# VHH binders against RING finger and SPRY domain-containing protein 1 (RSPRY1): the designs that were tried, part 8

Target 1, 184 residues: RING finger and SPRY domain-containing protein 1 (RSPRY1), of Homo sapiens (Human) (q96dx4r300to483)
Amino acid sequence: LFLKEGRQLTYEKVNLSSIRAMLNSNDVSEYLKISPHGLEARCDASSFESVRCTFCVDAGVWYYEVTVVTSGVMQIGWATRDSKFLNHEGYGIGDDEYSCAYDGCRQLIWYNARSKPHIHPCWKEGDTVGFLLDLNEKQMIFFLNGNQLPPEKQVFSSTVSGFFAAASFMSYQQCEFNFGAKPF

## First folded at step 21 (VHH; from m3 with D53G)

Design bb4
Fold by OpenDDE, fold request of step 22:
Structure bb4 (fold): chain B 184 residues (1-184), chain A 121 residues (1-121)
Amino acid sequence: as target 1 above (184 residues)
Amino acid sequence: QVQLQESGGGLVQPGSSLRLSCAASGFTFSNYAMHWVRQAPGKGPEWVSSISGSGDSTNYATSVKGRFSISRDNPSKTLYLQMNSLRPEDSAVYYCARVYEYGPSWAFDYRGQGTQVTVSS
């Protein structure tokens, strides 16, 4: 999937009106705080806390965005039900073969507990991070303020469906999720 | 072997300044983003600042933004943290950190022994 100048972005062609996802208060680590509307998460603890959303992607192309409230260490992306977040041991999304995460603070992509650098600058407060999941092409694409990275495909060697939007937070970090409630 | 050694900490009064240094060895320094993390007694690690390998991109925790400045000298393989307008809540052991490429998340970063910063009247 390539973005060409003058062409409509793939995620703009996807009907997201049916997406009624929010952060799942029943699928969250012990000390992560979720807003009443289920669209914002904040870690007030010293542990690495994680959460998955309520919507499972089994087919098609899906997109969501995150607004960076604090610019510290967070790992945000996609995780299946098989992904296990061990908050007391420092494990988060991207630390197993069933998840992949974008880290704008440390400028890394995380998969299976391995990190690789990406070319985006460090994210800043107010930045928008985009997350595209294409199960047809078996790829994940991350965006920072509309600028895309090369597709991530490694996670699909372990799993091909059943992904949730997910995020892990270090201490005092916070971000806001947009699963389609607001126009992208 | 990856080695990081912090220095420059000390006891200072509120409003004062300190400059921390970190000597790195055992890896291609310029290829890696570097980080400062601090830990106060009874608290978990707190991210303070990051800088890209080239030094072109920097980031700061909200609590230190405008007061701290991260920089690096790649030829000497040294990381710096200029801390101005220090506050008592800045008191902690400060660590220079690099992410372990094959280890999970924050808990597996390389770091030195740290340097103690104490801000007190």
Scores: ipSAE 0.458, ipTM 0.779, lowest interface PAE 1.3, mean pLDDT 90
Fold by ESMFold2, fold request of step 22:
Structure bb4 (fold): chain B 184 residues (1-184), chain A 121 residues (1-121)
Amino acid sequence: as target 1 above (184 residues)
Amino acid sequence: QVQLQESGGGLVQPGSSLRLSCAASGFTFSNYAMHWVRQAPGKGPEWVSSISGSGDSTNYATSVKGRFSISRDNPSKTLYLQMNSLRPEDSAVYYCARVYEYGPSWAFDYRGQGTQVTVSS
């Protein structure tokens, strides 16, 4: 988490102990396996699978992290309820105007089914990826092991609903989410 | 016109090696990360390996790590996959690919016919 300082960046610390922040087994594509604790996901098929978490954020500044368990193709970021999981057509998070995703294997940021390269190296097993959503400044910021990319703002042009943490997984890929239960 | 053409497949015994090649044309090859994907009958495409445009960063699917090696030769616009210790589950059509500039993010741009690898006794 970033704390409020004498600068414009203000981050709220939210006690999530009363909110079950986890991957939503009711908002998941067909072949994705979610761990019993709800924080780790694995694609167990030769397919592309997607999920949103249970917690919708519509105000303030939010941050979560993901630990890379496998270093293959995954897309992780933020999506509204309007983002559709269309795994049979090859669409995942970042493939519509309602979602934006970081891809650490292919070194891309995805929005509206368009990709652009980013400057981070390819992620490796054990890397920590950070995901900041600033609903005040209307920006998303991605971090790899604490190293920040430039903000992404385009997703806010048409979205009017709250955001969920979300991820898409290529065959046999997996990662673990940290919504704040562990120190960042 | 972007063109990718795979070669080097064949019928081999378990434990054998093969080297796949992909000839690229119609784009600035060194500017693009390149990928190998494979597709077994009745299954969707499976990512196998990726290599950065410069060739200095590589990644592999867990199922092939330690057995397969991806490489590229940018002057000749050629992508390679060295496949060692082949297993029957490696049998598939192998495609070289770029990521679509626009379109489905998990789909790869397979513009070639692919090359068949069959591992059986």
Scores: ipSAE 0.093, ipTM 0.486, lowest interface PAE 5.8, mean pLDDT 77
Fold by ESMFold2, fold request of step 22:
Structure bb4 (fold): chain B 184 residues (1-184), chain A 121 residues (1-121)
Amino acid sequence: as target 1 above (184 residues)
Amino acid sequence: QVQLQESGGGLVQPGSSLRLSCAASGFTFSNYAMHWVRQAPGKGPEWVSSISGSGDSTNYATSVKGRFSISRDNPSKTLYLQMNSLRPEDSAVYYCARVYEYGPSWAFDYRGQGTQVTVSS
């Protein structure tokens, strides 16, 4: 089963000549390490390190996945450019009204510096986490190994478009992004 | 009203075991995931382990996986950390924690003084 945008993400690869989705080394906090291919990040600093991807989602339905490399505290989801990620103050994705994040270690959804529990088990190394942004229905959906959570809509009270995939990392945490170059 | 009190630390030799306890009060303990965090001198805090409110899901930092076991007893409102095969690198003050409901998401809510674990010959 496909949506038009979803089929493009799962069936047809992104056009690398005009869109090259990866973690943005120019939109990243000071100490986050980003792999040469731009799809993997690791924090070895004591601060909460954050990054946005290079691609801005303004319309339609979009989906990306993350492989959990370490199963500790990371927050992964969607943020607009207005999220400032004040990393030395302990803030990251989900700590403002412009971002929403899935936390698989602590089993929380973060929005506006507030957390609520979710029903997924704690994520494990090797798990695949999915992130769907539906700008038609104004919802975000998180998946763990294909298991869907209820939609999240709270962020759309403050903003309605202009989202980037984004993540924040506690010390020693690492994950790998798949923006569509690999089959979902 | 939230209170967390750690105990069970001590000075031990490498290879020894210790069991840490955390007594909780002032909140509905079974509704919250609980965490162990440690801090060695001159280092930032390091997440060690987490357990879901029901106790059904657990997670461990790579450095302790296979050696440490987190558990909880919801009727007694007590969190545990069983630490086996202790190494000098495990020396730290250990804190039990829950997540701040309304604060920076990196932060853990530590309410006790912690319990010192020192591993040396």
Scores: ipSAE 0.348, ipTM 0.693, lowest interface PAE 3.2, mean pLDDT 84
Fold by OpenDDE, fold request of step 22:
Structure bb4 (fold): chain B 184 residues (1-184), chain A 121 residues (1-121)
Amino acid sequence: as target 1 above (184 residues)
Amino acid sequence: QVQLQESGGGLVQPGSSLRLSCAASGFTFSNYAMHWVRQAPGKGPEWVSSISGSGDSTNYATSVKGRFSISRDNPSKTLYLQMNSLRPEDSAVYYCARVYEYGPSWAFDYRGQGTQVTVSS
């Protein structure tokens, strides 16, 4: 449960914009399956499969959530068009300088193929992961069930705009995305 | 540099009262709404209460409404939480938090180290 009800007094000070997007079936790795409504992805292949959403963030503050359907290895976060989605080479979001990803299975943050540990416990089925992108302050913030991490700023050394919500999936992993279709 | 420091926690019996304080520094205190949030072991964070910068408007979680009272003293830059009729389920670490200026409604940009409240017979 998030702290939403406690923020009624400060709506005028907060950017309440949300991503209205879906997973892009035209910007997806070869073997990743996208649901008909564009809000769920599942990897049935042995390769590391990736996808970007349909909406490009060029300014402001944006937020989306993911529900963990399976609790295996996934890298979820933000990536620009320059990010490499090379499923046969094992590249995923966070493996280059144009993307940054949260990994709740291995408890890591990924950027430019480097990882660092975070303090969140391993995610489990049913957990909610939140993703905040602030282009004004040049920072990304990750959440697990309402618990937020310190902001990530490294990716902004390489790029400052043009980010998409993006995710990479190991074999037999699945997630559901909320880009604002349901209240957060 | 923004700083928030909570105090006033402790071990108390059910039905008792506690008053928490939060000392703020490094920013114009009266320009910001302030919040109390709490987190119990093994549970996610829970919003408790909020107060506007001027102190004219307050809000409470359903679980504490009628028992807790939030207030502030802007000249001394201090936030308070009066907790009455305490219950075991109120046991948690209590944090004072400042709202994230650009983020979603549940994010904060600054939070103290917290003060432990334990309600047990």
Scores: ipSAE 0.034, ipTM 0.514, lowest interface PAE 3.1, mean pLDDT 89
Fold by ESMFold2, fold request of step 22:
Structure bb4 (fold): chain B 184 residues (1-184), chain A 121 residues (1-121)
Amino acid sequence: as target 1 above (184 residues)
Amino acid sequence: QVQLQESGGGLVQPGSSLRLSCAASGFTFSNYAMHWVRQAPGKGPEWVSSISGSGDSTNYATSVKGRFSISRDNPSKTLYLQMNSLRPEDSAVYYCARVYEYGPSWAFDYRGQGTQVTVSS
């Protein structure tokens, strides 16, 4: 995670942030498998499994990356605590007004259970997806291998802060998070 | 009135090839990415492959990459899956799919009836 601007921020460094920032095994749907180091998740269930990370971001500019391990349907982005992940009903990140998600398999941006196409190609195994949250400008920006999409702002009509990195997984999907332990 | 109909499945031996087709109607086919999803008995849906609306971007599950090829013919509103070097673990009902404009995001929810592929000696 990068911290930018402000005088009362949580200070994060790349090597320290990786130790504290991880997927939250206490904020995860029933069947999602999380690796021992907390940075990798895999679904082997038929339901749509979700997780939030351990850090709530309230100010500044934050960035994390995900390595695509499997190239199928995953939705990755930012969600507040108000997001309800209803795995058996098929609701994940981007399916409510409190979350926004990038879908690199179906080439969609999800917000409030509505989708719109994006211009990135389908993601492939080994691709790096970037997720920027700018709480100063109230925007979210998604990157595929460094290529930026236009900013997403719709979620800020319903909420202005308190975001977690979050993801939702279809069966057999897997990715690895980088909250700053590795260079971006 | 979205309609999708899959065909081309069958019972084949390991190492065989099959070509699946999906006839689409009731929407502007070229505006939508299309997907193949499969489901084996007692298991959840598994994404297989996707193709962009224009056909210029494709992607494959790791289990099928190098063996399966997705394509589309937008004038005829038809989606295809060429399946080569079939293995017993490829046995499933195969569905072509489109995503809802609004609704739960986790699943592909415009599907046809599916076509059964069975690979056994």
Scores: ipSAE 0.185, ipTM 0.573, lowest interface PAE 5.1, mean pLDDT 82
Fold by OpenDDE, look of step 21:
Structure bb4 (fold): chain B 184 residues (1-184), chain A 121 residues (1-121)
Amino acid sequence: as target 1 above (184 residues)
Amino acid sequence: QVQLQESGGGLVQPGSSLRLSCAASGFTFSNYAMHWVRQAPGKGPEWVSSISGSGDSTNYATSVKGRFSISRDNPSKTLYLQMNSLRPEDSAVYYCARVYEYGPSWAFDYRGQGTQVTVSS
């Protein structure tokens, strides 16, 4: 059901041996669809759907990338277990004090339901967004096609560890995650 | 094929300077932010610095801020790290990388073989 670059992904055809992390089908809001290989998510519902990955960052530095498949509203970044997925209320990543999200559609950074503008242009289909989490420096850095923003540090006033890659999707939005399964 | 090759390391005294280089090939260099990371014996990898694809934005670890300077030359596909006022605690293998991953199940992606930096009196 998930097609990208001419490839039809089915569970039977997916080799998960090379995947270090993936979207967690057991930690996902009600109506978000996750691909069989756990690296792509699509929202077919009218609600704001969210998902966390399977890997918890408790120390050190982690980087992952997202390929923008559709250029609508998504909030992508980092969330802890304390972040709430309330899809019917429009609660997504960055809408609480335990998460922070990059929004390339509206050109915003989200934290604790507050937004601030960033200088990146609106993301386009095919763009790559990078997410760097450094728990040593207590900072998050967002990238668009290799261009980085100033570090985000506010979330660390509420929590300092236990972060998951996470994303929230408006209706008909889709993106692909790369947690190291493919070359960055 | 993506390739990264670090150079410029060596043995120096405290207070000295070194300039590391990283030669990149096999990808569009200017489209990627680049990072320097280091690993000392018995310690985990440590992020040192990053620079945007265009070179217009840089970041540094607190431990090296004010002493190290990251730069890049996109036409020659080369990343640099100017290290001033070196300290013994800066001793490590230094890597350039497109991505940095640290954790029990993680490894560096697209990094070179590294260059040894030893600061000792």
Scores: ipSAE 0.013, ipTM 0.250, lowest interface PAE 8.6, mean pLDDT 86

